# Designs tried in a protein design chat: miniprotein binders against q9bqp7. Part 5

Target 1, 240 residues: q9bqp7
Amino acid sequence: VPQNWFPIFNPERSDKPNASDPSVPLKIPLQRNVIPSVTRVLQQTMTKQQVFLLERWKQRMILELGEDGFKEYTSNVFLQGKRFHEALESILSPQETLKERDENLLKSGYIESVQHILKDVSGVRALESAVQHETLNYIGLLDCVAEYQGKLCVIDWKTSEKPKPFIQSTFDNPLQVVAYMGAMNHDTNYSFQVQCGLIVVAYKDGSPAHPHFMDAELCSQYWTKWLLRLEEYTEKKKNQ

## First folded at step 2 (miniprotein)

Design sa1xA2
Fold by ESMFold2-Fast, scan of step 2:
Structure sa1xA2 (fold): chain B 240 residues (1-240), chain A 82 residues (1-82)
Amino acid sequence: as target 1 above (240 residues)
Amino acid sequence: SPEERIKELEELAKWLYELAKELLEEGKTEDAIKFLEEALRWLKEAIELARKTGDPELIKRIEELIKKIEELLERLRKELEE
């Protein structure tokens, strides 16, 4: 159990739309400061087993592709992920000029992969938007907040060359989603409450993306695990 | 503790199993076999420790995981021979 527990949901907020809510999705810029990001916390608190397995995978890839080949592979994976996120932001944005300018970004296997998911997405409230938990002192940049099959969700878009039909295959991704959710629910830049998460794994070859939906109970369970990771990060920082 | 070590080995083996499945999706059968062999090595250490604890549920759980991986390895090795 975490020593300094804090609730994921905000009792002062509702998932019901407010008349003062903007008609366009929010896009709050991320401000650089000494407060750690969700990604940094997760990377700094990986288990020794996770680190070992990632290093062994990396060594295997280097043996197969060479050092330069591995660097190119990693750079391409990063670039494709970035382009995928840019394309999704363009697709979900109400601005026609932006969509026209980014037409080439819309042509990829990853975008084909998510088409059936996008049909169930509506009521976009935030895109590529910064969140900050003022009490727990962490920041993040979330991908999307929108309704999925009628439920308001923090949606995280992932690219993969391999099928991932089970949520356990994306172990730290649920932690990332609930960290953003908890921050948004307590961030004064936002007025609504999110209680659900969605991890969408898109495939390079255009195979149908796998949605991993997280209801409020599952989000609460992962929130407790996130608080433990955050506490571990803080303790490591104090011990240096 | 022995229980903590067993859990660590079990988690490591499951992670290697997931990595092997990813390699299989890429058609890298030889590499997948190596990861599955590594997973089995960790699970064999885990089962030895589990048997010393005398916990029948723990022993059964690890034995089932070993069998699952061994069956997959046998299938993949046969595919590679063909």
Scores: ipSAE 0.007, ipTM 0.187, lowest interface PAE 10.1, mean pLDDT 80

Design sa1xA3
Fold by ESMFold2-Fast, scan of step 2:
Structure sa1xA3 (fold): chain B 240 residues (1-240), chain A 82 residues (1-82)
Amino acid sequence: as target 1 above (240 residues)
Amino acid sequence: SPEERIKELEELAKWLYELAKELLEEGKTEEAIKYLELALRFLKDAIEMARKTGDPELIKRIEELIKKIEELLERLRKELEE
């Protein structure tokens, strides 16, 4: 699939701030429908190696924790990730007036882990906001769009209990970021252009988070791979 | 397809067997046993599906792999108890 038929960047949009841009970060709600999400597309088009590694991890954990212990463990990991995202949305919100209950969530090791990254984040334009690529027919819910070190980025926040995140799919994280980027750049609910990505891996023990910056060239390369995954998903659905 | 799923389970089991062999070379017998037990779980799923297909070559291939792993596992368990 030629990239020029479905470009990631919109030539009619600018990445520069303008007076018509909303002053408050956008938060478009995700509408549940038959259009596939980025996560669904990636989950349904995993390589045999990715499926193998996931199944291996699952069976090892079940062996160590038992079936019920594994379910509890995965539930706790998902809950920690959800709370981390909620805390970040609160921190990056312009209002910043938090209740004591919300403030307690801000004291986690994950939040301590990202402090040095947050110092370089400004100009927030979207938080927990839905994107849809009308032409390519997929949707997503992105974490954040903000300037990181002066460059407008789609930012994806990840949690890890260990320095190398094994549980979350780190292999497809760049694809997820560019899928959101391409959708946002062609979504009429947004007026600006995003050309860069940032994947931030936060650690439970408060160790400094690892930022993975993706410039425009790298985003274009991963966009081509995302288009292949989307095509594979469409063909798989067609053949059923 | 069922045939593709059977092959995937077989490939997973073979990989776990090779990992167990590497662990044994490192003297990590208890860890190797866990991987071999996991491989047998995958192969038990695979053989059940294979018997329903009626493919004699596939059934025999999986049965041979199961026997190989079971024999190694019995030997390792005896070694560990000594």
Scores: ipSAE 0.000, ipTM 0.139, lowest interface PAE 12.5, mean pLDDT 80

Design sa1xA4
Fold by ESMFold2-Fast, scan of step 2:
Structure sa1xA4 (fold): chain B 240 residues (1-240), chain A 82 residues (1-82)
Amino acid sequence: as target 1 above (240 residues)
Amino acid sequence: SPEERIKELEELAKWLYELAKELLEEGKTELAIKELEYALRILKWAIEEARKTGDPELIKRIEELIKKIEELLERLRKELEE
């Protein structure tokens, strides 16, 4: 148990649709400041084993592809992920924004991969939106908040390129989702309660994307682990 | 799906197993042990998730891989003891 435990859910909020909810999804810009982001906390508190694994994976990839090939591979993976997120934001936001996006991007294998998931997504509340936990003092930029199969979720879109292993933040994906959830539930810019998470892994070849649903109990379990990572980050920064 | 995420962890563990085999061929036994220990940690997490799916074939497949890695790890630790 973390020393400074704080609840993930806000008892004063409801996940039910409200007539006062905005007609368009919220998109609060992330302000660059000294408050740590979820991704920075997770990156700075990777276990020694996670760091070791990433370095070994990197070494093997460099041996296979060469230094230039590895650099090109990682740059391409990053760019594809960025384009995928931009396409999803466009698809889930007002129709006018679709015409401002690359049509080829909207027809990518990753987008084809998520089509069956998107059919179960409705009631979009937030897209590419900043969250801040006022009490625990961390920030984040979440991908999406919407109903998945009738349940309001923080949704995180991931890309995976078969046959190469997906190794970067694999183990921390649930922690990232619940960190955003806890922040949003206590952020005054939002009025609703999120109790569920969804990690969607999309495939480059268009193979059907895989949804990993996290119910309220599972989110609570990962929340405790996130609080421990946040505590570790705070201690490391204090001892710098 | 939860099944495919578990499969990704399984594939990562298999990749670490193959890396450990390569390290053993190079005589780097201590490094191979570390790779196998990490693979085992990943699979123990994967089996927890697999049990939540209720898929008996998936659970059995992960259990067999865990057993295989544990047996190799035990052999290598005995070699290193000497």
Scores: ipSAE 0.000, ipTM 0.127, lowest interface PAE 14.0, mean pLDDT 79

Design sa1xB1
Fold by ESMFold2-Fast, scan of step 2:
Structure sa1xB1 (fold): chain B 240 residues (1-240), chain A 82 residues (1-82)
Amino acid sequence: as target 1 above (240 residues)
Amino acid sequence: SPEERIKDLEEYAKLLYEFAKLLLEEGKTEEAIKLLEWALRLLKEAIEIARKTGDPELIKRIEELIKKIEELLERLRKELEE
């Protein structure tokens, strides 16, 4: 159990839509700060086994593609992921035209992959928006907050190439989702409560994306693990 | 050496076990089962080598890890049948 426990949910907030909420999704810009980001905390607190698994995957890829091929591959994966997120932001924005939306849907296999999930997504509240937990002192940039099958979720879009299983196994995804959730629930820029998470894994070949839904209980369990990672980060920084 | 082979097999099996746990956290039960089955094959090779070398503490350690993985596999297979 973490030493400095803090609740993920805010008892003063509702997960129901509020009439005073803006009709356009929020997009709070992420400001440069000395406060650590969720991604930095997670990267700095990887276990030795997680580091070894990542290095093993890297070594196998280098054997297959060569050093230059591996660099090109990883650059392309990063670029494809960025374009996928940009396309999803455009599709989910109420200002997107039907013509532009159709073009974005056909632009990549990842967009084809996620089409059936998008049918169940509505009531978008935030897109590519910054969150800050002032009490716990961390920041993040979440992908999306919207209703999935009627439940308000922090949604994280992931890309995966089926022939390379390691990419499908980004182990800190649930921790990212709950970290963003806890921050948003206690961030004064937002007025609503999020209690659920959704990780959507889209595939390069266009095969149907896999949704991994996280209910309130599961989010609470991962929140405890996130708090432990945050404590580990803080302790490591003090010992330097 | 036999000792180095056992150590390599055990470490690799432990890595597969940890990776499987991470996959389980993501709800990827079928993929986790495949990795656990792989880990079990490596440990079965390791214990056969260990039995030939006659180190009782090493044999017991590997047996405990095998039991732990087998128990988890049984639970996951039942979960998948639901």
Scores: ipSAE 0.000, ipTM 0.111, lowest interface PAE 14.0, mean pLDDT 79

Design sa1xB2
Fold by ESMFold2-Fast, scan of step 2:
Structure sa1xB2 (fold): chain B 240 residues (1-240), chain A 82 residues (1-82)
Amino acid sequence: as target 1 above (240 residues)
Amino acid sequence: SPEERIKDLEEYAKLLYEFAKLLLEEGKTEDAIKFLEEALRWLKEAIELARKTGDPELIKRIEELIKKIEELLERLRKELEE
């Protein structure tokens, strides 16, 4: 599939503020659908090498922690990530959805880790919001769309424990960001254009988070790779 | 338990061996050698634990896996010299 038939950016859209833009960030709910999600497409099209690296990491962890210890570890990592995303949505939302339990979560090491990044984030336009590419027929749930250092970005928040990173997840993260970006740019529920991405890796111990900024050219390069993964998914689905 | 540890080490070594074969299909011989060397390190721990159990069948099974990997490593190292 040629990239120029399915461009990431929409020529009919602008990233400039519009007077009719809502003052409250958009939060469109993700409807359960037969249309594949970004996550499902990526999971179903992992290379044999990616599958091996994930299995190797899993077996190494089982050797260290035992099978029950491994299950507890992965459950805790998932829960920490979920709580981190909930805290960030609360912090970035102007509507004050904060509960007392959330106040304690706001003081976690992960939140401390991202403080310096958050200082450069403004103009939030979407939080935990569903996107759908109407032509390419895939859906997703993005974390955040906001200005980072003056540039409108799709922002993806990641948690990492430095000793035991998920190697496989790191390689697909830029693909997730551009998949969400391309979907949003072609989703009638949104009127603006996003051309940049930002992956923020936060650390449990409060060490400063690492921002990975993706300019328009880099986003276009990863978009081509995402289109290949989507095509592979579609072909594999037909052959089942 | 020691028996569970041995089983885990054996399964991990087998996984590394299978991945080394995958790397060989892609012509990545030096990377394959590194994974096979790692597999042998884990199997050497496994065989020492197995010898403490006194189970001759378990010892033999691990020794056969070690031999299989060592034979592959010897062949690959000769291929690199060509």
Scores: ipSAE 0.013, ipTM 0.431, lowest interface PAE 7.9, mean pLDDT 82

Design sa1xB3
Fold by ESMFold2-Fast, scan of step 2:
Structure sa1xB3 (fold): chain B 240 residues (1-240), chain A 82 residues (1-82)
Amino acid sequence: as target 1 above (240 residues)
Amino acid sequence: SPEERIKDLEEYAKLLYEFAKLLLEEGKTEEAIKYLELALRFLKDAIEMARKTGDPELIKRIEELIKKIEELLERLRKELEE
């Protein structure tokens, strides 16, 4: 797929807010399960290297914890991530008061980890909101769209138990972010243009979270890679 | 940071090396060579970055891993020739 036929940014949209924009963050529910999700496309088009790394990680964890221990560990990691996302949605919702928030969430290591980043986040426009690329026919559920240090970003929140984790290539997180961005920019449910991404890695021990900012040029580079993955997914479905 | 990237490349190379060993146990020598070659690419990028840090322990650790993988590759390639 040529990148110039399916650009990430919509030339018909402005990146400036207008008077018709809603004052409360949008939260559009997932519409249908027939159209492939960003997560499904990425999962089904993993490279051999990514599959190998994931399988080796699983084998090591099973050796350390046993099969039952591994299942418990992965379930706990998933639950912690889910609770972290729920806490962030609550904190970033402009209509919530301190009385409506769980005080224990503010004491979480992950929430402590992101405090310095949250101070730079404002102008929240969407939270836990569905996006659909009307032309390329894929859907997703993004975490957050807000201004980070004055720039409108698709923000993706990640959790890690390691002291200094990196964005792992096996997780394809930059591709996830630009896929959501391209979908939102071409989704009639939204009126604004997003040109930047932000991946935030929060730590269980409360160590300062690591922000990975993606400018418009970097987003365009990853968009090209996302289009290739989407094409691979489509071809794989045709070949059964 | 550059230090974090060096560590990431080193860890990926170690995973590829371990998988290559599993492939060798299954008699898949040609497949194992491909993963060892990929591991060396990661490590050669890592050592170039490490030399700029001036950390002798880090440089030595990566050099030892490169040597280990290069020696294994030489052995495997000779096996295929025979």
Scores: ipSAE 0.006, ipTM 0.163, lowest interface PAE 11.1, mean pLDDT 78

Design sa1xB4
Fold by ESMFold2-Fast, scan of step 2:
Structure sa1xB4 (fold): chain B 240 residues (1-240), chain A 82 residues (1-82)
Amino acid sequence: as target 1 above (240 residues)
Amino acid sequence: SPEERIKDLEEYAKLLYEFAKLLLEEGKTELAIKELEYALRILKWAIEEARKTGDPELIKRIEELIKKIEELLERLRKELEE
């Protein structure tokens, strides 16, 4: 347990609106450099079990769909996810007249799936925005920061064909969320405090999305696990 | 060594069992049954080899894993029949 490492929350920050808060959601561009991304750290520190399970799933999918079918399937899944994120950014952006609105992006089953969740989302502070933990030296690109049922959250949008997504749903999604949260809370480009997380799993068939809310205590618990993964990544890089 | 090979097979079967559980969460029951059947075949071969070495702890661990997988398979096959 790394008790001498940096806290996830910044005691000098507030989650309440103030004069320095922008009226338009922030969208800081991601700067590529030698500093690792959250997704890179997580990918490079997967457990032996996680690696095996992912590889076995790939083998079964290839057996079911064929090599070309598997490539088409994975490409379509990624494209659908990209379109879902683009649609959500468009829906949540207050500057609609400056952004192209594709009707096809707005009427997917995934968008239908999240309608009930979107009714509870307000006060958008950031969309598709870069975060950097200046002291721990990692970066990320978060999906959304907004109030969900009155609580300021880092919100991560996920797509799934099944009620429970196979990969990352029980492994890395909470770690990804808290990594973004900790970075944002210590990033000078932002002035507010985020203490909660939300993982929203949207379904292709339009059935109601499942929200997985993470309160401050749960976020603190996952933050400890994220710090261990970050340390593991750093040690592996020193030994290359 | 023979003991190392048997241990590796035990670990492989455990990973197949975990994969089968993930397949069940995705509703892929028939694929899960295939993975469990494969794990069971590996373990049944492994235990026969373990019996030749006379390691009672290793034999006991493999027997427990076989029983666990057989019980799950029985439940899943019953579920699929209905």
Scores: ipSAE 0.014, ipTM 0.482, lowest interface PAE 7.0, mean pLDDT 81

Design sa1xC1
Fold by ESMFold2-Fast, scan of step 2:
Structure sa1xC1 (fold): chain B 240 residues (1-240), chain A 82 residues (1-82)
Amino acid sequence: as target 1 above (240 residues)
Amino acid sequence: SPEERIKLLEEMAKFLYDLAKELLEEGKTEEAIKLLEWALRLLKEAIEIARKTGDPELIKRIEELIKKIEELLERLRKELEE
């Protein structure tokens, strides 16, 4: 894929809301496909440093918790992340009526962590929604598209046990956000333009979440890096 | 840069060596061997880059690390056979 021939932004789209825009956030279901997902592309093109850091973490955790303890820990981390995303979708959906179980999820430390961010989130346009870039041949499932401090953003909600005060600490997350953004901007299921990203890292103990805002310039820079990862993935598949 | 790449590979190899030593203290010899083999692969990549840069001191430093890990691997493999 030639990087300079595939723009992240669609010049034919506006980021401003229309009166005819649906009042209910879009939720397009993800379809199983031979087309690779954003997460698959990123996992198959990790750098040696990224692979090493992941393996280092895994071995340290196994040493501390044992094999069974590690499996339980990773299952709990996955479940907590899933519950956090479900709670956020419920909070941000205007059509949602909270049930007793959902009320308990809203009391989690992660939800407390993001309260100050949520105060600046409005105009939700998509939640847990599938995106596809037909021309570049990749798919994804984004968390949220909404206005953050007046700017329309692809928002990605992350949970972390360690502080992530700098965007460089969030690993491939910026690439994931811009990949979703570029796909959505060129997906016929959507009519609006997104030019900004937001990575929100929430903490289990309720400590204030760290927001990592990505303006249009930063998104364009990460988009170039995403296109390189996608090209690497495509080349690896041709050589299998 | 090539020097930054070499430094990263060297640091990764040193960490794997230290982790392998911790596993050996716990009697996890087979797991330790796998980590040492990984460290060796990283250092062999580093030395190939170093040879192209032409820094004799850097090449010697990496060669010494490779030798140290190879000697440890030989000892551990003999222990498993015994």
Scores: ipSAE 0.000, ipTM 0.169, lowest interface PAE 13.2, mean pLDDT 79

Design sa1xC2
Fold by ESMFold2-Fast, scan of step 2:
Structure sa1xC2 (fold): chain B 240 residues (1-240), chain A 82 residues (1-82)
Amino acid sequence: as target 1 above (240 residues)
Amino acid sequence: SPEERIKLLEEMAKFLYDLAKELLEEGKTEDAIKFLEEALRWLKEAIELARKTGDPELIKRIEELIKKIEELLERLRKELEE
């Protein structure tokens, strides 16, 4: 259990829309800060198991593709993920027009993959927006906050190539989601409560994306694990 | 050390096996198969190292885990064919 526990949900907040809530999704820019990001904390506190998995995956890929091929593959995966996020932000933004957007961003197999998920997404409240937990001292950049099947969720979009899955974030995805959720729930820039998470894994070949819904109970369980990772990070920095 | 390496490989294989079971409960059969295949690769390395130690109980334990995972993989691959 973490030595210093803090609640993920804010009892003073509601998950229901208010008439005074902005009609346009919030997009608070992430500012470079000495306060650690969620991804930094997770990267610095990877377990021996996670490090071993990542190293084995890298060696396997290098043997298969060569050193230059591996670097090209990794860069391409990163670029495809970035483009996928840009396309989703464009699709979900009410102020965007199709004629102003790069049509190639909207034609990927990843976009086809998420079509059935997008039909269940509405009431977008934040896109590519910065969150900060003032008390626990961490920051993050979340992908999306919207209603999924009527439930307000922090939504994290992931890309995967079925033949060669990118293993780096396999175990930490739920931790990222709840870390963003907890920060947003206690960030004065936001006024609403998020109690659910959704991880959407989209596939390059257009195969239907897999939604991983996290209810309030599951989010609370992963929140405890996130607090342990944050505590480990803080102790490592203190002893450095 | 070889003993530490064997222990790490076995622990990692068990971790992937448990993760694969969680994925199966969520209906993610293809992802579960990939993780079980990776677990088998590590266990095959572990058993080669274990044979050099000459510890019959260790060898048997790893062989039983390999068999368990291989049987699960065969079942899951047949399910995907449907």
Scores: ipSAE 0.007, ipTM 0.247, lowest interface PAE 9.5, mean pLDDT 80

Design sa1xC3
Fold by ESMFold2-Fast, scan of step 2:
Structure sa1xC3 (fold): chain B 240 residues (1-240), chain A 82 residues (1-82)
Amino acid sequence: as target 1 above (240 residues)
Amino acid sequence: SPEERIKLLEEMAKFLYDLAKELLEEGKTEEAIKYLELALRFLKDAIEMARKTGDPELIKRIEELIKKIEELLERLRKELEE
């Protein structure tokens, strides 16, 4: 139970589309601020076990690939993730010209991996859009807000190579999603309510992506855990 | 090498299993389940590679670990539903 509990959902908002909602997905730019990002909070509040796991993974990868090989591998994973997000933004955008210009990005195994998920995605409300929680004082950049199987979700796209998945991202993905959700639900730049999350893990070889759907109850549970991480972050800042 | 990749996945899965056991001792069942699911995913990748090597002892060892984790996951999920 966090000391400074705050609700994830905004009772004054609806999750249903209305005529005042823009026809083009929102894309609010992330402004550099002294206010911490979701990723910064999570990075600074990793458990000792998570830190050990990350370090052990790094050392094993360095042993296998060499220091230069590990650097190249990590850079390639990051670049592939960036390209995947760019392709998804293009695919989900209503602008046909963007889809045509990004044709080279659409041919990746990661995009093939998510095809069955994309068939169930509609009603896109936001893409690569900034969120800020004015009361809890944190910011973030979410990937996508859209309906998945009829439910409005914060959707987070992840890439994974089956032999060598990016380990550290898997532990805090649900916390990241609910942190964005809570911020958006209380951000004056948005008018709608999101109650569900979706984490999609796409595979380089085109194997079917794994969707991890989070209903409202699960989101509320992870929200409490996110509030504890945020509280821990705040306390660590006071004690430095 | 394929052998080093299989070994890495097996070691990571064992670490996650041990971490999940610690979380269960702390009553953090939902978090433990997530770590066990991740461990199982690594082991399923490892067994696919191991089957291509044709090493019966390696395949059996990984299969036994998968079975152990699957049985634990089934028990924990039932406990949460009750």
Scores: ipSAE 0.006, ipTM 0.121, lowest interface PAE 10.4, mean pLDDT 81

Design sa1xC4
Fold by ESMFold2-Fast, scan of step 2:
Structure sa1xC4 (fold): chain B 240 residues (1-240), chain A 82 residues (1-82)
Amino acid sequence: as target 1 above (240 residues)
Amino acid sequence: SPEERIKLLEEMAKFLYDLAKELLEEGKTELAIKELEYALRILKWAIEEARKTGDPELIKRIEELIKKIEELLERLRKELEE
């Protein structure tokens, strides 16, 4: 259990849409500061097992592709993920038409993979938006906040290739989602409450994406794990 | 907590299982076997911890995953025989 527990949900906020809510999704820019990002905290607090598995994956990939091939592979995975996120932001933004969108961004197996998920997504509240937990002192950049099958969710879009790369932070995806959720629920730039999460794993070949829905109870369970990781990060910083 | 550690180990093993399945689809049988062997190592540690919790559903879930991976490994090792 964490020594200094803090709630994920804000009792002063409602998860119901307000009639005065803006029609345009929020996009708060990420500000430079000294406080750690969610990804930094997670990367610096990986278990010995997680570190071992990541190194094992890297060595296997280098053996198969060579040093230069591995660098090219990881660069391409990063670029594909970036373009996938840009395409989703474009698709989910109500101000853009098909004629105004980048043709290259929309012609992806990953986009085809998520079509059936997108049909269930509406009421977009935030896209590529910065969150900060003022009390717990961490920041993040979330992908999307929208209703999925009628429930307001923090949605995290992931890409996968064959074989599945560790670079997607597979083990820590639920922690990442709830960290963003807790930050947003206590960030003064936002007025609404999010209680659910959704991790969507899209495939390069266009096969149907896998949605991993997290209800409020599951989010609360992962929130406790996130608080432990944050506490571990803080203790490591004190000892440096 | 022990419960959280067991869930993390289970998640790690499931990731390795999925990786092995993808490797098999690409014809990389020897690499797939190595990933499955590591998944079993993780799950054997997870089941020992799960037995200490006394949660019958958790124990059963991990046992079923171990059985699934062991059966796949037996098939793959037979395939490598020729």
Scores: ipSAE 0.000, ipTM 0.172, lowest interface PAE 12.5, mean pLDDT 79

